# Ledger of designs, part 21: VH-VL binders against q9hc84r5073to5261

Target 1, 189 residues: q9hc84r5073to5261
Amino acid sequence: CICSMWGGSHYSTFDGTSYTFRGNCTYVLMREIHARFGNLSLYLDNHYCTASATAAAARCPRALSIHYKSMDIVLTVTMVHGKEEGLILFDQIPVSSGFSKNGVLVSVLGTTTMRVDIPALGVSVTFNGQVFQARLPYSLFHNNTEGQCGTCTNNQRDDCLQRDGTTAASCKDMAKTWLVPDSRKDGCW

## First folded at step 6 (VH-VL; framework fv_necitumumab)

Design s19
Fold by ESMFold2-Fast, scan of step 6:
Structure s19 (fold): chain C 189 residues (1-189), chain A 121 residues (1-121), chain B 107 residues (1-107)
Amino acid sequence: as target 1 above (189 residues)
Amino acid sequence: QVQLQESGPGLVKPSQTLSLTCTVSGGSISSGDYYWSWIRQPPGKGLEWIGYIYYSGSTDYNPSLKSRVTMSVDTSKNQFSLKVNSVTAADTAVYYCARDSWFPGYAFDIWGQGTLVTVSS
Amino acid sequence: EIVMTQSPATLSLSPGERATLSCRASQSVSSYLAWYQQKPGQAPRLLIYDASNRATGIPARFSGSGSGTDFTLTISSLEPEDFAVYYCQQRYNWPLTFGGGTKAEIK
């Protein structure tokens, strides 16, 4: 199952349904319905601010967060010494390409393309601030995903599953319902 | 259908606390699908967003009012409330409560009828 | 905060004419813009959400267009009940902000 986002707003679900969504808050991209494999969860924060970023920029960068076995990995692109660079926070601590811990490997391709692998699960997540891709084996995750990436069932008819358990006619409408409640950012809807 | 109704005193003295309640009927305030907002409009002027509350108690306030505003929610009564401290004549306005929807789109899709609050001695 | 500017402040037209109302944002709000109608003594009423989608029960003569920083509300043929104040609102970033309003009045 492959879920992608490109151009900052174009999505393709695990079953291949395409839609456009422009959110300003943190949304669930994917989470396990039943906690079978470390309660794997992916979030996209469309406005990841620090005090310094807010002072200098009209807009805060995006961040992609991965939760696995109580570990939190945050991927974002930031300005370092006048150049864009990928920043990976592993349990809130910056780490370098090649770092690994508890079965999770992180790497950076070039300066901005970040990748997280969980080899035991065949899971791979890549993010560069504009393009996101998550690869999950169908054999492990089928019928056990929900979020903006859809259901991983090889059936597009159930892809637009909303937070309340109903299905929307369009996945753009579904995407809005995966807003993370009590987001750290003020004024998220 | 879902309806919102504001209630509270129409007259508040300067330096006191303005207190309003919004009662939601025809739907549950405990829904994760909606935020609940207050908006005000001084006589003859435009609309100003005050803040929102989620059923969990999470709030965000307009920075222009943040130091004086508190919102609360009572899920058992299906109500949410607004308090504005240290009021002045500049706080005289019609106060609206509204449902803050992100489905089908981001908008205030249902509004209360509004209640005029006059700040005068 | 994102500043929303509406023009004109007042629009004087006759019933049956086309009305075009403008709303500009100080920075891109993508398509996260709503339009509201307010009649004297009444609460605002949602007309358009996400720049171009008509709210339930809103007549087909109302349409919205635009993206980024420039938005337009069009009323194809004014009815007597359409003479009101119209507000745009950006839903993109916090705090939520409204335009100053455009009053549509009978010529």
Scores: ipSAE 0.007, ipTM 0.470, lowest interface PAE 15.4, mean pLDDT 85

Design s20
Fold by ESMFold2-Fast, scan of step 6:
Structure s20 (fold): chain C 189 residues (1-189), chain A 121 residues (1-121), chain B 107 residues (1-107)
Amino acid sequence: as target 1 above (189 residues)
Amino acid sequence: QVQLQESGPGLVKPSQTLSLTCTVSGGSISSGDYYWSWIRQPPGKGLEWIGYIYYSGSTDYNPSLKSRVTMSVDTSKNQFSLKVNSVTAADTAVYYCARDSWFPDFAFDIWGQGTLVTVSS
Amino acid sequence: EIVMTQSPATLSLSPGERATLSCRASQSVSSYLAWYQQKPGQAPRLLIYDASNRATGIPARFSGSGSGTDFTLTISSLEPEDFAVYYCQQRYNWPLTFGGGTKAEIK
């Protein structure tokens, strides 16, 4: 199952449903319904690309967060001496390409393309500050995912699963229900 | 290496359905890493994106063509197909199939050679 | 839909000269822009993706730049094989849209 986001607002779910959603908060991209594999969870923190905060304004991903077992990995892009550079925080501590701990491997390709692998689960997550892709084996995660990435069921009918357990007619409407309640951003909707 | 090849009738009568197939070789259409697209080009004119399909069957079409277009995928044959209903002379074009890369390339990285479809009586 | 405008429509130059092709989007497409080259009777060929990255096998004389709404494709020194039509494409929003093309022709 592969889930992707590009252009700051365009999503493709694990079962291939495409939709557009412009959020200015932190949202659950994916989490396990039943905690079978370390309660794996993915979060995307979004913001406006410029100072314009209108409903039609472009959105940009700020950070991608991964929770696995008791570990928190944050992927973000920061300015270092006037150039964009990927920054990986492992339990709030910056780590370099090639770092690994407790079955989690991190790497950086070029200057901004960050990748996190959990080989035991066949999981791979990539983020470069503009686009994101998560790969999960169907054999392990089928019928056990929810979030903006939808269900990993090989059935698009249930892709727009909302937080309350109902299916929305539009995945755009589903996406906003995955808002993280404790988001610190003002103007979340 | 991955290659794409279009096939289908080169002549279609007005009001009929234009049907084309793209055969993928050297790689799997079921990888999940790619979308598969159709692009057309009328003689002497520019490029127009028609639509894409994912190996699961999920599709999205150019709104200008959405009412007349259907795409399908056959993973057992490693093929995807395009149907355009109710064709007119305006549908005369070279039709290309292409692999649509999601990351890191974000582009049509592999194209078929193209097949000319002429709509005439 | 996002409208892509290329200029000039035709660029007449001699081999060895520098070519500069422009592409403008009706709204910001960030860096999600690709450039394609098309020779007569052939399929388009990917040159540049994500505004500035050269595709595999593309000579170093081709370079892309820009972000937001204004993009440029530069060919530092034209070879005879470079006289072709060039298309830009925005990859930011659906439907995917192409520019009208710039034809590079021998003067």
Scores: ipSAE 0.007, ipTM 0.483, lowest interface PAE 10.4, mean pLDDT 85

Design s21
Fold by ESMFold2-Fast, scan of step 6:
Structure s21 (fold): chain C 189 residues (1-189), chain A 121 residues (1-121), chain B 107 residues (1-107)
Amino acid sequence: as target 1 above (189 residues)
Amino acid sequence: QVQLQESGPGLVKPSQTLSLTCTVSGGSISSGDYYWSWIRQPPGKGLEWIGYIYYSGSTDYNPSLKSRVTMSVDTSKNQFSLKVNSVTAADTAVYYCARDSWFPDYGFDIWGQGTLVTVSS
Amino acid sequence: EIVMTQSPATLSLSPGERATLSCRASQSVSSYLAWYQQKPGQAPRLLIYDASNRATGIPARFSGSGSGTDFTLTISSLEPEDFAVYYCQQRYNWPLTFGGGTKAEIK
């Protein structure tokens, strides 16, 4: 199952449903319905790319967060000496390409493309500050994912599963229900 | 069904701290799907949002009250609480606790019955 | 903060008549607007969310419309139990703010 986001607002779910959603808060991209594999969870923090906060304004991903077991990994892009560089925080501590701990491996290709692998689960997550992609084996995660990435079921009809367990008419309507409430303390929607 | 119930003293003297607790039954406050809020209503007047708390302890308060307000949560007792410091007669109001549903931005879908707090010497 | 203005302050109508209540925001709140009903001595009750969606258990005679800065709550045919104060609330930005309320009085 492969889920992607690009252009700040374009999403493709694990079952291949495409939709556009312009969020400016932190949203659940994916989480396990039943905690079988370390309660794996993915979150995307979005903001307006510029000071313009209109409905038509471009959104940009600020950070991609991964929760696995008791670990938190944050992938973001920061400006260092006038150039963009990937920054990986492993339990709030910066780590370098090649770091590994408790079955999680991080790597950086070039200066901004960050990758997190959990080889035991066949899971791979990539983020470069513009594009996100998560790869999860169908054999392990089928019928056990929810979030903006939808269900990993090989059935697009159930992709727009909302937080309350109902299916929305469009995945754009589904996407806003995966808002992380805690993120609203920063005044985002 | 989920129910909310306010509790605390009905009379507070000026300059003291007002302390209220909301008990949640029929559902868990540890659910990540809701904020938990306090709203007040002075006699004969409209509604004023005081603040929210998420089960993690994250809070945000109405800027008009931020310097005097603290909220806390006790997930083991399924309760959340409000403290208002340095009260004056202007703090006399019915205080409501409410569940704040952000899916799909429903609103305050469940309210406590409200408790009248009078600030008087 | 976003200021919510409701008008009129009081509506005096007979049962069976249509009630139209207005709510205006000082800046655009998109569709992030809720309506509440409050009867004397009771807590408010959620009627409408996201400008136009009826909350669970709310009779079909209640409808909401509008977007941006201008919103309307309509009660198509007033029942005696609709005697109440109605509040609008913007949910677009913090702090959450309510209108001053409109009191509907059944003649």
Scores: ipSAE 0.007, ipTM 0.485, lowest interface PAE 14.3, mean pLDDT 85

Design s22
Fold by ESMFold2-Fast, scan of step 6:
Structure s22 (fold): chain C 189 residues (1-189), chain A 121 residues (1-121), chain B 107 residues (1-107)
Amino acid sequence: as target 1 above (189 residues)
Amino acid sequence: QVQLQESGPGLVKPSQTLSLTCTVSGGSISSGDYYWSWIRQPPGKGLEWIGYIYYSGSTDYNPSLKSRVTMSVDTSKNQFSLKVNSVTAADTAVYYCARDSWFPDYPFDYWGQGTLVTVSS
Amino acid sequence: EIVMTQSPATLSLSPGERATLSCRASQSVSSYLAWYQQKPGQAPRLLIYDASNRATGIPARFSGSGSGTDFTLTISSLEPEDFAVYYCQQRYNWPLTFGGGTKAEIK
């Protein structure tokens, strides 16, 4: 199963349903329905402000967060000598390409493309600050995903699964229900 | 329809700098959705990836060429360029520019027609 | 760098026959593999991406399979226009690397 986002607002779900959603808060991209594999969860934060900047600073970059077991991995971009470069935070600490801990491997491909692999699960997540792609084996995750990336069932009819467990007619309508309620951003929606 | 076209001198003397430009039409280089790459192919041999540039100016180069290669992007002209310093006969090849993407359902992978660059005195 | 090995180097077949081309990676590349077709004097043309997905406009006779280190491109029934050189490419890690190519030629 492969989920991707590009063009800032275009999504393709794990079962291949395409939709457009323009959000400016933090949303659940994917999480397990039943906690079988470390309660794997992916989040997209559309305005991620670093600690060195003010909390409400304009033009904060996007960040993709991965929660697996007790670990938190954040993929974002930072300015280095006037250019954007990838930055990976592992439990809030910057790590270099090739770092691994507790079965999680991180890589920076080139200067901006970040990838997190969980080999035991066949999971791979790639992000460059604007485009993301999440790859999950159907054999492990079938019938156990929810979020903006939809279900991993090989059936598009159930892709638009909302937070309340019902299926929306439009995945655009489904996407807004995956807002993280405690993401307290200035003016987000 | 997106089209890419290489341009630059077809003959370069040993030790000089090889300089090529790729002009993109039918699409914008300023998109965060794509990488823009150079690939070369020596006569009768296989393909070798040289490097990529992202619209933000971020680059990465094949380690075998990194010390000699520079790429740049000019978004106002919708062009990106390649420079290879200190060329030798081993740099004789057809040079292709290409657009690359990671999309699973419809990856766009457009190539220029290629331009032959011969390194000879 | 990840080394890609293609076999055989040359396939001699007649139109109508099935062609099977192999590509092996020196380490796992998951499903991050593409196949290209190149005819003399032309740029490579994308055939297959993400190991098994046909690019737009590519005939159904072309199919890709495999994951990890072993990949196959199959042409179910060769047409005259299919005699060309085929390259595999891993897209799992930088630098991007290509196989040495398999030439499909008329018997």
Scores: ipSAE 0.074, ipTM 0.677, lowest interface PAE 6.7, mean pLDDT 86

Design s23
Fold by ESMFold2-Fast, scan of step 6:
Structure s23 (fold): chain C 189 residues (1-189), chain A 121 residues (1-121), chain B 107 residues (1-107)
Amino acid sequence: as target 1 above (189 residues)
Amino acid sequence: QVQLQESGPGLVKPSQTLSLTCTVSGGSISSGDYYWSWIRQPPGKGLEWIGYIYYSGSTDYNPSLKSRVTMSVDTSKNQFSLKVNSVTAADTAVYYCARDSWFPDYWFDPWGQGTLVTVSS
Amino acid sequence: EIVMTQSPATLSLSPGERATLSCRASQSVSSYLAWYQQKPGQAPRLLIYDASNRATGIPARFSGSGSGTDFTLTISSLEPEDFAVYYCQQRYNWPLTFGGGTKAEIK
């Protein structure tokens, strides 16, 4: 199963349903319904500010966060000496392309395209600050995903699964229910 | 179908570097869907995973070997390679290269036929 | 690392008998377990992946079961070509680890 986001607001779910959604907060892209595989979870933060940064002093970029077992990996794009560069935080610590720990590999292609691989799960996540793609094996994750990426079931009829367990008429309406409340950001929705 | 073939010297002297190459046929190493692994088997013993490489050059090694092992990839030749530094008799083994395919849902498949490397003076 | 323990080390059976091979993980590997068969002088061959799925071309007499820490490979009726060494392998966490193997030998 492949889930993508491009053009800042266009999404394609794991089963190929397309929709457009614009949010300004953190949303669950995907999480396991039953914690079978390290409780794998993916989040898209549309206005990421580090704990040490003030919103007034720096523009807050987008970030993709991956939670796997006890590890947190954050992918974002920052300005370094006037140029955009990918920044990967592994348990809140910056790491370089080629870093690996506890079965998780990180790499950077060019200057901004970041990739996280979890070979034990056949999982690959790519992000460049604007475009996102997650690849999950159908054999492992079928019938066990929820979030903005929908279900991995090869059935588009259940793709617009909302947080409360009901199915929305449109995935655009479903997407807003996967909001993660964030007290640091006023006006999240 | 995809096939893997190991190549390299069958005899290496103690303290030298063991160098092997795996050639991939029938498929592209730069597809992005696969990791490429080395696994070894000392005579009469079990299997030991050595490490992975991804087509971008990213690697992960077995911690027991990490200080002595380097893998590299040459996408233009559709090959990946293994170097083991400072070899001893304990490094005598059949060395296999294998595809670690996560999509479609395979583990180590296919494998090369294996190449015996003997460390001896 | 996750330690994989296979038992018994050796199974002595006759053709036509059922073989049951065990693999235990030191911690849960969910269903991320594969079984391989290795015949003398050959590379290992994938039999079972994800604990219970038969790989392409593998005869129906081979089946896998289990989840978490306890796994079983069953050969319902041994053929002469099935006498080989069998390895289990976990893919739940790195480093990847294999069991010590179970040798199925003819009585």
Scores: ipSAE 0.007, ipTM 0.459, lowest interface PAE 14.7, mean pLDDT 83

Design s24
Fold by ESMFold2-Fast, scan of step 6:
Structure s24 (fold): chain C 189 residues (1-189), chain A 121 residues (1-121), chain B 107 residues (1-107)
Amino acid sequence: as target 1 above (189 residues)
Amino acid sequence: QVQLQESGPGLVKPSQTLSLTCTVSGGSISSGDYYWSWIRQPPGKGLEWIGYIYYSGSTDYNPSLKSRVTMSVDTSKNQFSLKVNSVTAADTAVYYCARDSWFPDYHFDYWGQGTLVTVSS
Amino acid sequence: EIVMTQSPATLSLSPGERATLSCRASQSVSSYLAWYQQKPGQAPRLLIYDASNRATGIPARFSGSGSGTDFTLTISSLEPEDFAVYYCQQRYNWPLTFGGGTKAEIK
């Protein structure tokens, strides 16, 4: 199963349903319905601010967060000497390309394309600040995903599964329901 | 649809700077969905990736060429450029510009037709 | 850097025959491997991405397989237009690297 987002607002679900959604908060991209493989979860934060960015009145970048077992990995793009560079935070600590811990491998292609692999699960997540792609084996994750990436069922009829368990007529309407509660920021929708 | 076209001098003297421009039409360089790369091919040999540039100006270069290569982007003209300093006969090659789509595919999905640059006195 | 080795260097076959081209990476590249076709005087053309997915417009006779370090491009029945040079490319690690190419030529 492959889920992708590009152009900041265009999505393709795990079963290949395309839709456009322009959110400005933090949303669940994918999470396990039943915690079978480390309660794997992916989040997209459309406004990831650090103290430095706020103080400098800089625009806050996007961040893609991965929760796996007890680990949190954050992928974002930051400015270093006037140039964009990928930043990977592993349990809130910056790490370099080639870092690995507890079966999770991180790498950076070029300066901005960040990648996280969980080889035991066949999972790969790539993000460059604008575009993401998540790859999950159908054999492990079928019938066990929910979020903006939809269901991994090989059936597009259930792709627009909302947080309340109902199916929306459009995945654009579904995407809004995956807003992360209590992580809202002033002015985000 | 999307088209890429290389332009620049076909003949460069040894020790000088090779300068090429790629013009993109049918798609925007500033979209953020793509990287833009230069790839070269010496006559009768294989392909060598030179480097890429993102519309923000972020670059990466092949380490074998990094000390001599600079790429730049001009989003207002929908162009990106390559400069290779201190050229030698080993830099004689067909130079291609290409769009690097890492989503949904990990590949070069559109290529320019290529331009031959000969390094000779 | 990850070194990509293609074999054979040259493959001499007749139209209608099956072609099998190999690509080996010095380290695992997972499924981040693409195949390109290049005809004389032309730019390379994408055939296969992510090891086994056929690119838009590419005929069904082309297929890719493999993962990790060993990859194969198969042409089930060679057409006259398939005689060309084929390159594999990895996207797993920087710098991006191509194989040396396999030339499919007519007997």
Scores: ipSAE 0.005, ipTM 0.460, lowest interface PAE 15.0, mean pLDDT 84

Design s25
Fold by ESMFold2-Fast, scan of step 6:
Structure s25 (fold): chain C 189 residues (1-189), chain A 121 residues (1-121), chain B 107 residues (1-107)
Amino acid sequence: as target 1 above (189 residues)
Amino acid sequence: QVQLQESGPGLVKPSQTLSLTCTVSGGSISSGDYYWSWIRQPPGKGLEWIGYIYYSGSTDYNPSLKSRVTMSVDTSKNQFSLKVNSVTAADTAVYYCARDSWYYEYAFDIWGQGTLVTVSS
Amino acid sequence: EIVMTQSPATLSLSPGERATLSCRASQSVSSYLAWYQQKPGQAPRLLIYDASNRATGIPARFSGSGSGTDFTLTISSLEPEDFAVYYCQQRYNWPLTFGGGTKAEIK
């Protein structure tokens, strides 16, 4: 199963349904319905500002977070000496390309393309600040995913599964329901 | 359909700068889905990746060439360019530009026809 | 840099025969492996991506398999137009690297 976001707002679900959604907050891209493989979860934060970046509010980047077996990996892009560079935080600590811990491998391809691999699960997540792709084996994750990436079922009928368990007529409407409440961000929706 | 076309001088003198441009037609270079790459092939030899550029200007180069290579992008002209400084006979090759479908296919899905650059006095 | 080794360097076969081409990576590249075909005087053409997926327009006689360090490109029954040089490429890490190529030629 492959889920992608590109062009800043265009999504393709695990079963190939395409839709457009422009979010301002943090959303669940994917999570396990039943915790079978480390309760794997993916989140997209559309406005990731650190305390030091508040003065540059117009340049608060996106961040993609991966939660797995109590580990938290954050992928984001930051400005370093006038150029964009990938930044990977592993349990809140910056790490370099080639870092690995507890079966999780991180790498940076070029300057901005970040990748996280979990080889035991055949999982790979790639993010460069504007585009992401998540690859999950159908054999392990079938019928056990929910979020903006939809269901991994080989059936587009259930792709627009909302947080409340119902199916929306439009995946754009479904995507909004995967909002993660963030009381720290005024105007988040 | 998207097409790529290389252009630039076919003959460069030793120690000078090799300059090539790739023109993209049928699609926009200002896309987050694609990197844009240069690959070269010396006569009778295999393929060597030179570098990529993203429409934002982000680049990465093959370490074997990094000190001599610069790429640039001009989104208004839908073009990206390659410069190789201080050329020698070893830089004689067919140069290809290619679209890097880096997250859909993880492959070079579209190639230009290639342009031969000979380094000779 | 990940080193890609292709074997054999030259494969001499007749039309209608099965061709098996090998590609080995110096370290695991997972499934991030592409195959390209290059005919004399032409640009390379994408055949297979992600180790086993045929690119658009590629005939069913071409198939890819493998993962980790060992990969195979199979042409089930060679057509005259299949005599070309084939390159594998790892997409796992930068710099991107190609194998040395396997030349499929008519015996």
Scores: ipSAE 0.007, ipTM 0.570, lowest interface PAE 10.7, mean pLDDT 86

Design s26
Fold by ESMFold2-Fast, scan of step 6:
Structure s26 (fold): chain C 189 residues (1-189), chain A 121 residues (1-121), chain B 107 residues (1-107)
Amino acid sequence: as target 1 above (189 residues)
Amino acid sequence: QVQLQESGPGLVKPSQTLSLTCTVSGGSISSGDYYWSWIRQPPGKGLEWIGYIYYSGSTDYNPSLKSRVTMSVDTSKNQFSLKVNSVTAADTAVYYCARDSWYYDYAFDIWGQGTLVTVSS
Amino acid sequence: EIVMTQSPATLSLSPGERATLSCRASQSVSSYLAWYQQKPGQAPRLLIYDASNRATGIPARFSGSGSGTDFTLTISSLEPEDFAVYYCQQRYNWPLTFGGGTKAEIK
């Protein structure tokens, strides 16, 4: 199963349903319904302000977060001395390309294209601050995903599954329901 | 069908700047699915990656060339360009521009025909 | 940088024979390996990506296999148009690097 986001607002679900959604907050891209493989979860934060941002007008980039077992990996792109640079936080600590821990491998291609692999699960996640792709084996994750990436069931009829368990008429309407609660953000969609 | 075409001078004098442009047709350079790269090949030798550019302006260069190389993108003309400063005879090569299908294939899926650049006095 | 080593440098075979080309990485590149074909006077052409996936329009006689540090490109039965130079390329880490090439030539 392959889920993608590109052009800032265009999504393709694990079963190939395309939709457009422009979110301002943090959303669940994918999570396991039943915690079978380390409770794997993916989140997209559309306004991530890092402590390392030192400019007077702080730039809040996008961030993609991966939760696997007890580990949290954050992928984001920051401006360093006027240039874009990928930043990978592994349990809130910056790590370099080639780092690996507990079966999770991270790499950076060029300066901004970040990749996380979990080889034992055949899982791969790529993010460069603007475009996202997650690859999950159908054989392991079928019937066990929910979020903006939809269901991995090889059936588009159930792709627009909302947080409350009902199916929306459009995946654009479904996407909004995967908002991560954030009481301190105004203007969340 | 997307096509790439290199253009620039065939002869450059030592110590001068080599400037090449790649024109993309049949598709948009402003797509987030692709990076755009330059790769060169000295006569009778293998391939060497020079660098890439994303439509946002983000670049990365081969460390062996980084001090001499600059890439730029012009989305309104659907073009991207390469400049190599302070050239020597070692920079004589066929220069290819290529589309980097990083999102789908993680490979160079479309190449220009190449342009031979000779560095000679 | 990751060094890619291809062997043999030259492979001399007759049409109809099976060709097996090797590519070794100095460190693991997982499955982030591509194969390209280059004919004299032409640009390289993508054959295989992600170690084993055939690119669009590539004949079924071409196949790729391997992972980690050891990769193989196989041409099950050589056609006359297959006599060319083949390059492997890793995309696991920067800078992007190519192998030195294997030239498939007619015996």
Scores: ipSAE 0.007, ipTM 0.504, lowest interface PAE 13.5, mean pLDDT 85

